# VH-VL binders against q9y8q3: the designs that were tried, part 43

Target 1, 263 residues: q9y8q3
Amino acid sequence: MRRIGLEALERVLYPVIPVVVTAEHQGRVGGMLAAWWMQASFTPPILAVAIAPERYTYKLVRESGVFAFNLLDFKLVDKAPFLGDVSERLLPGKIREAGLNIVRGEVLGAPLIAEASAAVELELVDVVEAGDHDVFLGEAKAVYTVDDFRGGMWSLETYRPLMYLGRTRRPGPVYRVYLTPRGWERREIEFAGGKLKPLAEKRVRLISRVEEAVKASSSREEAVDAVRRILSEEGLDPSDAEYLVEDALRRAKSYRRRGQSSS
Below, E stands for the ipSAE of ESMFold2; O stands for the ipSAE of OpenDDE; V2 stands for 0.75 times the mean of E and O plus 0.25 times the DockQ between their complexes.

## First folded at step 22 (VH-VL; framework fv_axatilimab)

Design L2 (at its last read DockQ between E and O 0.57; V2 from the best seeds 0.00; counts 0 for: pae E 3.3 > 2)
Fold by ESMFold2, look of step 22:
Structure L2 (fold): chain C 263 residues (1-263), chain A 123 residues (1-123), chain B 107 residues (1-107)
Amino acid sequence: as target 1 above (263 residues)
Amino acid sequence: EVTLKESGPALVKPTQTLTLTCTFSGFSLSTEGVGVGWIRQPPGKALEWLAYIYWDDDKYYNPSLKNRLTISKDTSKNQVVLTMTNMDPVDTATYYCARIYYYGSDHYPFDYWGQGTMVTVSS
Amino acid sequence: DIQMTQSPSSLSASVGDRVTITCLASQGISNYLAWYQQKPGKAPKLLIYYASTLESGVPSRFSGSGSGTDYTLTISSLQPEDFATYYCQQYYSYPLTFGGGTKVEIK
């Protein structure tokens, strides 16, 4: 066994079955594809997922206290780029753009993906800071499956979970890679063909402006006020400012530690 | 307001090591998907890609020059450094740094370039 | 390595002319093709990415087309500020490679 660099850590841990985390606040439904999740407790039944403050879904879960996990069948793998790559903040209605429909859970009213093979309604019980992400702990209040789940187990002839392997290596088109359900072959998923460049530029500009404002501020309050102004100028919701400031502070702290180790 | 600027020596003797620094503003290498690359252009000749480095320290080198190139970054200073060993008069060129980035599965060419710095290799 | 063959290496044209520059890749590059404009003493400027999409602020007289291995930059009505050298570049795979350039000169 040989020692390797920490930059490979998450890829060593793949493959994983990703979930789509869905949530709603004030009528706005968002979601994200998440690979960093786990079951954390049997009694009570608690699931955990890591979400960065920059993600729009972070705000939705934090504000509403209600969210869902959705398990997708491999037949939906071509929809993963919208769910994993694009922020609802920058592209409203991305779930509908992916061709997916929202229905409501019976217990919490959580937004569920109608096309999912399973969904779990979750009530937020705690948020634990873990560097540049927070770990959201949710108590499961309901679980739903399609008819393929009978006898207490999935039939893998009909239900084929996504098995995520991470991204392709650069330089070149960056695909998200999945294992195919029939063997250990890999499926690379491409989405946009350059069409996202204006959104990508807006994202990079926004993150940079937020970081500069945070560095220039002597207090969190000053940083939040500056970021509200930036959000308004970009045509975005100023109430996102607290979350973007928190994200910038988290990234600066995590990156500073890494940079010091390299010096 | 994205800017990049190259700095380093204008004159290098054969066999010496060249060190070039790219200092940039308007973006950060702490941002997922962002990178900086180096491209050179001999006088009157075509552009040649040398190397690039991404936010997560992924590094890529032109295979024809890999033994001679080292790229590194200092994110806190908004700097990327290129080192090229064993310089030869054929390496006389203008050296540019430029931004490259991706978003999800979508990736893009060099969109912002520095003004370039001329490096002459002669006795 | 993907070789980029750019044609012509030079051309002379008058203001108002339609100018066409071609770029041939040695293998398919799935439209991951950029066009740059470079004026003497200046850095290259990105004009077009993904074969046909104009970068922000680029005049609409510039257009890109093509697929697979064959790509074209067109200037529909050449303006005085368009006299420059133009480069294509593939960014489909490393090493990233550029065409040899096309110098557009005043007739």
Scores: ipSAE 0.444, ipTM 0.776, lowest interface PAE 2.9, mean pLDDT 87
Fold by OpenDDE, fold request of step 25:
Structure L2 (fold): chain C 263 residues (1-263), chain A 123 residues (1-123), chain B 107 residues (1-107)
Amino acid sequence: as target 1 above (263 residues)
Amino acid sequence: EVTLKESGPALVKPTQTLTLTCTFSGFSLSTEGVGVGWIRQPPGKALEWLAYIYWDDDKYYNPSLKNRLTISKDTSKNQVVLTMTNMDPVDTATYYCARIYYYGSDHYPFDYWGQGTMVTVSS
Amino acid sequence: DIQMTQSPSSLSASVGDRVTITCLASQGISNYLAWYQQKPGKAPKLLIYYASTLESGVPSRFSGSGSGTDYTLTISSLQPEDFATYYCQQYYSYPLTFGGGTKVEIK
């Protein structure tokens, strides 16, 4: 082995199987594709996932205390970029817009993706600040699988997990890369074709306004109030203000690449 | 509202270094996927891309001019600076800065431009 | 480098005319093609991106088509304000490159 730079750490850890993290608060269902997750405990059964405050799912999980992991089959890979990149903040009903359906878990009532190959209902037990992301620890209360899970194992003849290899690197377009079920063939996933520009513009504008508001404020409370007004003006969820302020403050400390925990 | 504005000297002597500043508003270079590029246009000629800087300080230059170009950003001031060394009369052009960005895998070209600043290289 | 060959370099047309401008890339650019309009003394204005997506606020008489290496900008019915120079640009690979431009003049 040879020593390489720490900047390559994330990429060294690929491939990873991402999960769709779903949560609901006050009737608002959201979700994101997350690559940074793990089982943290066997007894009790605890799963962990890293989520940044910039993600709307962060709010939903923090507020509700209930969330779910959903495992998707490769047949749904074309939906992955949308789930990973589009913010529920800007597009209410993102999961539905992605062409996926929500069903309720039997134990916690957590929102599950109907088309998922597996799902786990989780009760939030702790949140640990790790840096630009927080680690959410959830105790599993129920697990669901399709028939492809047989005899305590996945049948890979029928179930094909998402195998995320990260993004392509500049120069050139940035694509998310997955392995196909055919050997170790790589597939660059393209989506939207420019159709997200209105959302992209809104995102860029929002972040700019939030940043300016935070900069102009003498206290966190003042910043939150200012961002509430901004969100209201933008027709967005004002209760999201505290999380956007947190995100802005963390971004001010260091450069952070968004969506690295998402595939 | 997104705005960009170029500033710098209108006149540069041959062999001198040109320093241009792009001041922008309505977006931030702290935002992932956001970048600012420089494009120039000699009088009556086509557009030529010069350089591009991303939010993460990743930089790209036109290979034909790479050894002469340096691009940098000051996120706190919403500014991008371009320096070009060893200026020559052939470098006389209108210089533009413009926003370019992507959202996930959705990429967009230069959608907002500054008004441009004319730079004349003459002894 | 990807060379963008734009044609014609200039054309004369009348109000109401259908105008077509072509852009040929030296290699495939996967629809990462933009069209700009530039009027004298003004900065370029984005018209179309990703080969065929109309920028917000741009009149519907503008349209883009094509794939691979061949792309086309069409103005279905030329209006007085459309007399300008048009540029194609690929943003598929670095260096970013522009076409030579097409000046649309009044006939």
Scores: ipSAE 0.887, ipTM 0.947, lowest interface PAE 0.6, mean pLDDT 94
ESMFold2 (binder alone), look of step 22: mean pLDDT 93; pTM 0.950
OpenDDE, look of step 22: ipSAE 0.830; ipTM 0.927
ESMFold2, fold request of step 25: ipSAE 0.345, 0.366, 0.412; ipTM 0.744, 0.753, 0.772
ESMFold2 (binder alone), fold request of step 25: mean pLDDT 93, 93, 93; pTM 0.943, 0.948, 0.948
OpenDDE, fold request of step 25: ipSAE 0.871, 0.870; ipTM 0.943, 0.942
ESMFold2, last read: ipSAE 0.006, 0.376, 0.352; ipTM 0.561, 0.755, 0.751
ESMFold2 (binder alone), last read: mean pLDDT 93, 93, 93; pTM 0.948, 0.945, 0.949
OpenDDE, last read: ipSAE 0.837, 0.238, 0.117; ipTM 0.934, 0.739, 0.692

Design L3 (at its last look DockQ between E and O 0.15; V2 from the best seeds 0.00; counts 0 for: pae E 10.8 > 2, placed apart)
Fold by OpenDDE, look of step 22:
Structure L3 (fold): chain C 263 residues (1-263), chain A 123 residues (1-123), chain B 107 residues (1-107)
Amino acid sequence: as target 1 above (263 residues)
Amino acid sequence: EVTLKESGPALVKPTQTLTLTCTFSGFSLSTEGVGVGWIRQPPGKALEWLALIYWDDDKYYNPSLKNRLTISKDTSKNQVVLTMTNMDPVDTATYYCARFYYYGSDHYPFDYWGQGTMVTVSS
Amino acid sequence: DIQMTQSPSSLSASVGDRVTITCLASQGISNYLAWYQQKPGKAPKLLIYYASTLESGVPSRFSGSGSGTDYTLTISSLQPEDFATYYCQQYYSYPLTFGGGTKVEIK
């Protein structure tokens, strides 16, 4: 082995099977594709996922204390970039816009993706600050699978696991790369061919305004108030203010944003 | 509102180093996918890309000028700096900075430009 | 490096005319092609990106088409404010490269 730069760490860890993290608060359902997750405990059964405060799902999970992991079949690979990159904050009904449906879990009532091959309802038990992300620990309360899971194992004759290999790197075009073991099908997916520029611009503008507000504030409280106003002006959820401020503050603490599509 | 503005000397002597600063607002280089590039245009000639820096400090240069160019950023000041060494009269041009960014796999080329700053290289 | 060959280098047209400008890439650029308009003493303005997507605020008389290596900018009905120089640019790979420009002059 040879020593390489730490900037490559994330990519070294791929491929990974990402999960769609779903949650709901006050009737607002959101979800995001996350690559940074793991089983953290067997007894009790606990899963963990890293989520950044910028993610609307972060808010939803924090506020509700209930969330779900959803495993998607590779047949839904075309939806993965959208789920990973687009924020519910900026596009209400993101999951629906992705062409997916929500059903309720039987135990916690967590929002599950109807088209998922598997889903796990999780009760939030702890949140650990790791850096620019927090690790959410959830105790599994229920698990659901399609018929492809039989005999205690996934049938790879029918189930096509969705694996994420990361994004391609510059200087070439940046694509999300997905793979399934079945036939080793590899997909590089373009994300809407530029059609989402208005959304992208809104994102960039919002982040900039938040950062400026934080910089101009003498306290966290003042920053939150300022960001509430910004969100209101933008027609967004003002209750996100504290999370966006937190995210901005973490970025300022030398935590550089990278790999957002991964978690 | 997105704005960019170039600043630097209008006159540079041959062999000297040019330092240009791009100050921008309305976006941040702390935002994933965001980059700022420099483009120059000699009088009456075509556009030429010089360099680009991204939020993650990834840098790209025009190979023809790579050994002379250095691009850097100060995210806290919303500034990007370009230095070009060993200036020659042939480098006389209007220098622009412009925003380049992508969102996921969507790439958005230079959609906002500074007004440009004319740099004349003369003894 | 990807070379962008733009043609014609200049053309004369009248108000109301249909104007077509072509850009040829030395290799496939997968629609990672932008068109800019530049007026004298002004910075370039983005018109079209991803070969055919109009930038916000750009009049509908502008359109882009093409694929692979061949791309076209079309002005369906030239207006007085459209007399300018137009540039194509590929952003498929680095180095980013521009075409030589097409000056659209009044006839």
Scores: ipSAE 0.857, ipTM 0.936, lowest interface PAE 0.6, mean pLDDT 94
Fold by ESMFold2, look of step 22:
Structure L3 (fold): chain C 263 residues (1-263), chain A 123 residues (1-123), chain B 107 residues (1-107)
Amino acid sequence: as target 1 above (263 residues)
Amino acid sequence: EVTLKESGPALVKPTQTLTLTCTFSGFSLSTEGVGVGWIRQPPGKALEWLALIYWDDDKYYNPSLKNRLTISKDTSKNQVVLTMTNMDPVDTATYYCARFYYYGSDHYPFDYWGQGTMVTVSS
Amino acid sequence: DIQMTQSPSSLSASVGDRVTITCLASQGISNYLAWYQQKPGKAPKLLIYYASTLESGVPSRFSGSGSGTDYTLTISSLQPEDFATYYCQQYYSYPLTFGGGTKVEIK
């Protein structure tokens, strides 16, 4: 074996089967495609997922205390950009826009993707800070599957999980790369492609404005006020300002650890 | 403060191998998305990209020169090295190294350049 | 490979003129285009990236526009320090390619 740089770490750990994390607060349902999850305990049954404060789903889980994991079949891979590449904050109703339906879990009322191959209802039990992400620990209260899960295992003839390999590193459009179910080939899906591209560009500009405003501020309160004004100017929910400020502060801390770039 | 500086021989004979070193400071190739590339410019002519190496050791070469170029890095020394075999008088140029950043949706093409080093190939 | 064609190759202008430089890609590059300024004896300096985003510290008289295959650098009111050679560069795909350059000189 040869030693490689830590910068390749996440891709060495792929492939992974990502989950879609769904949650609701005050009538808004959001979701995100998450690769950084694990089983944390059998008794009680606890699952964990890392979520950055900027993600709309972070706010929804934090405020509601209820969320779900959804496992998707590879047949839905073309819908992944709606789930993982754009925020409900910027595209209200993104799950329905992807042509997917929300149903309610029987135990917690958690929002589940009807087209998922499996779903787990989760009650938030703790949040642990881990650098630029928080780890959300949820106790599983219900699990649902399609008939492809029978006899205690998946029938892989009819269920083909997403197997995520990461983003492309070449210049040009960014693609999320998945392993095909057969043949071990790579399928590349353009990051926020097609009609989603303007929304991804809006997010980049928004985050840049937020980071500049936070850098120019002398206190958290000043930063929150500045970001609240930015959100209002963009026609977005000003109550998100605290989450975006926290994310920017976390990113600034991580940026200094990665290397020397003060501006 | 980000700086890059090229070093190597100013004069090379035809057929020899050129070795250029880019030494940089104010950033690290351990940083996700960071790369260092080489660009040359013959006197009075346009810029030509040669090669690029990223933080994760991915490497890209100009295909018109692909069998002549090798790029490598030493992250602990903040150095990137370019070798170019079988030098010819047509390869006389100023050689630059420059920082490139491309990670996810964040992208900054060659945003910091070295001052350049003139390499003359004469028979 | 994506070829970048700059027009014009050279131009003469006076201080205060509006200057427009065009860069044509042989195929669509989705705004992955940079503009550089180079003065004699000096390294290129990044002016604009992603077709229209101004690099920090670059004067607001510089602007970039365009999409698809057609891109434009505009200097709204030419200043004495703007006499230089300008290059476009695509970073949509490898190999990375530069335009042939546009020399902006005093009339």
Scores: ipSAE 0.000, ipTM 0.475, lowest interface PAE 10.8, mean pLDDT 88
ESMFold2 (binder alone), look of step 22: mean pLDDT 93; pTM 0.953

Design L4 (at its last look DockQ between E and O 0.21; V2 from the best seeds 0.00; counts 0 for: pae E 8.7 > 2, placed apart)
Fold by ESMFold2, look of step 22:
Structure L4 (fold): chain C 263 residues (1-263), chain A 123 residues (1-123), chain B 107 residues (1-107)
Amino acid sequence: as target 1 above (263 residues)
Amino acid sequence: EVTLKESGPALVKPTQTLTLTCTFSGFSLSTEGVGVGWIRQPPGKALEWLALIYWDDDKYYNPSLKNRLTISKDTSKNQVVLTMTNMDPVDTATYYCARIYYYGSDHYPFDYWGQGTMVTVSS
Amino acid sequence: DIQMTQSPSSLSASVGDRVTITCLASQGISNYLAWYQQKPGKAPKLLIYYASTLESGVPSRFSGSGSGTDYTLTISSLQPEDFATYYCQQYYSYPWTFGGGTKVEIK
């Protein structure tokens, strides 16, 4: 084996099977495609997912305490950009814009993706800081599957697991790479391509403005006030400012640690 | 303010290995998405891209140069080094280093260039 | 490899003229096209990226247009400082390639 730089760590750990995390607060349903999740406990049944404070879904889960994991079949791979590449903050109703439907879980009323192959309703039980992300621990209260799950196992004739391999690093358009191990079918989908490109660019510009405002501020309170003004100018909810400032502060600490530890 | 400067020999004999250093300031190669590339221009001719290295040590080379190129970086010194083996008089050119970015889902072309250094290959 | 064919190779123009330079890619490049200006003895200067977006500090008389394989740089009213050589470059796929250049001369 040879040693490589930590900058490549994430890519070594892919492929993974991502979940779509869905949540709702005050009538807004949102979701995000998340690769960094695990089972954490059998008794009680606990699942974990890492979410950055900048994600709109972070706010929804934190405020409501109820969320869901949704497992997608590879047949839905063309929906992934709507789920993973753009924010509900900037595209209200992004799940429906993807052509997906929301149904309610029977136990917690959690928003579930009707087209998912499996879904799990989760009640938030703890949030643990892990650098630039928080790990959300949810106790599973219900699990749902399609009829392809039988005899305690998936039918491999019809279920094609969706796996994520990461982003391409070549110049030109960035692609997210997906795979299903049945038949080793592979898709490369342009990151935020087509009509989604302006939304992804708007998100990047917003994050850049937030970072500049935080860097220019002498206190957290000053940073929050500046970011509230930015959000108001963009027609966005100013109450999101706390989450965006927290995200920027964590990334600044993480960036300094990486720069200081690479020699 | 972003600046880049090329340094290395002005004269190289055929078959020798050329080593060029790009020293830069105003940005860091530890920043995600940042890269430095090398471009050359023979006298009176068009620009030719040679190589590129990104912050995460990802490297790209122009295949037309038959693996004669090696690019490396020293992030702590703000330097990028290009080596080119088996120099020939046809390789006589001005050599530039330049910065490139990607940000979000898009790449940007070379936005800052060094002044260039002329390398003559002659016996 | 994506070949970039730039035309004309040179042109002569007077101050105030409208100047048009074309760049043809051998395949579609999805607007990943840059334009550079280079004066004698100097490094290239980025003018336009993503086919039509002006770099900061570039005068509004410069504009870029086109899509697919066909791209155009236009100078709406040529100024004395615009006499230079202009290059297009695709940055859609490796290897990145430049056009052959267009020398814009006085007269």
Scores: ipSAE 0.012, ipTM 0.504, lowest interface PAE 8.7, mean pLDDT 87
Fold by OpenDDE, look of step 22:
Structure L4 (fold): chain C 263 residues (1-263), chain A 123 residues (1-123), chain B 107 residues (1-107)
Amino acid sequence: as target 1 above (263 residues)
Amino acid sequence: EVTLKESGPALVKPTQTLTLTCTFSGFSLSTEGVGVGWIRQPPGKALEWLALIYWDDDKYYNPSLKNRLTISKDTSKNQVVLTMTNMDPVDTATYYCARIYYYGSDHYPFDYWGQGTMVTVSS
Amino acid sequence: DIQMTQSPSSLSASVGDRVTITCLASQGISNYLAWYQQKPGKAPKLLIYYASTLESGVPSRFSGSGSGTDYTLTISSLQPEDFATYYCQQYYSYPWTFGGGTKVEIK
């Protein structure tokens, strides 16, 4: 082995099977594709996922205390970039827009993706600050699978796991790369073909305004108030202000903003 | 509102170094996917890409001019600086800075431009 | 480097005319092609990106098409304000390169 730069750490850890983290608060359902998750405990059964405050799902999980992990079949690979990159904050009904449906879990009533191959309802038990992300620990209360899971194991004759390999890097085009072991099908996904530019612009503008507000503020409280006003002006949810401020503050502590693959 | 504005000397002597500053607003180079580039245009001629810097400090240069170009950013000031050494009359041009960014796998070209600054290289 | 060959270098047209400008890349650029409009003394203005997506605020009379190495900008009905120079640009790979430009003049 040879020593390489720490900037490559995330990529070294791939491939990974991402999960869609879903949650709901006050009737607002959201979700995000997350690559940074693990089983944290066997007894009790606890799963963990890292989520940044920037993600709207962060808010939903923190506020509700209930969330779910959803495993997607590779057949839904075309939806993965959208679920990972587009924020519910900017596009209400993101999951629906992705062409997916929501069903309720039987135990916690957590929002589950109907098309998922597996889902786990989780009750939030702890949140640990790791850095620019927090690690959410959830105790599993229910697990659901499709018929592809039989005899205590996935049938890979039918089930096509969705594996994420990361993004390609500049100077070439930046693609999301996915793989399934079945036939070793590899997909480089361009998503939206430029159609999401308005959302992208809105994101860039919002982040800029938030950062400026934080910078101009003498206290966290003042920053939150300022961001509330910004969100209101932008026609967004003002209650999201504290999370955006938190994200901005955390980003400011870092030397540079690093690209996130799927959170 | 997104704005970019180039600033620097209007006149440079041959062999001297040109330093241009792009000051922008309405976006931040701390935002993932955002980049700022420089493009120049000699009078009556076509556009030429010079350099590009991203939020993560990744930099790219036109190979034909790479040894003469240095691009840097000050995120806190919303500024990007371009230096070009050993200026020659052939480098006389209007210099523009412009914004690019990508969202996921979607890449968007220069959608906002500065007004440009004319730089004349003359003895 | 990817060379962008734009044609014609200039054309004369009248108001109401259909105008077509072509850009040929020396290799495939996977639709990472943009079109700009530039008026004298002004910065270029983005018209089309990703070969065929119209930038917000750009009139619908502008359209882009093409794939692989061949791309086209079309103005369905030329308006007085459309007399300008147009440039194509690939942003598929570095160095990013522009076409030579097409000046659309009044006939």
Scores: ipSAE 0.810, ipTM 0.901, lowest interface PAE 0.7, mean pLDDT 93
ESMFold2 (binder alone), look of step 22: mean pLDDT 93; pTM 0.951

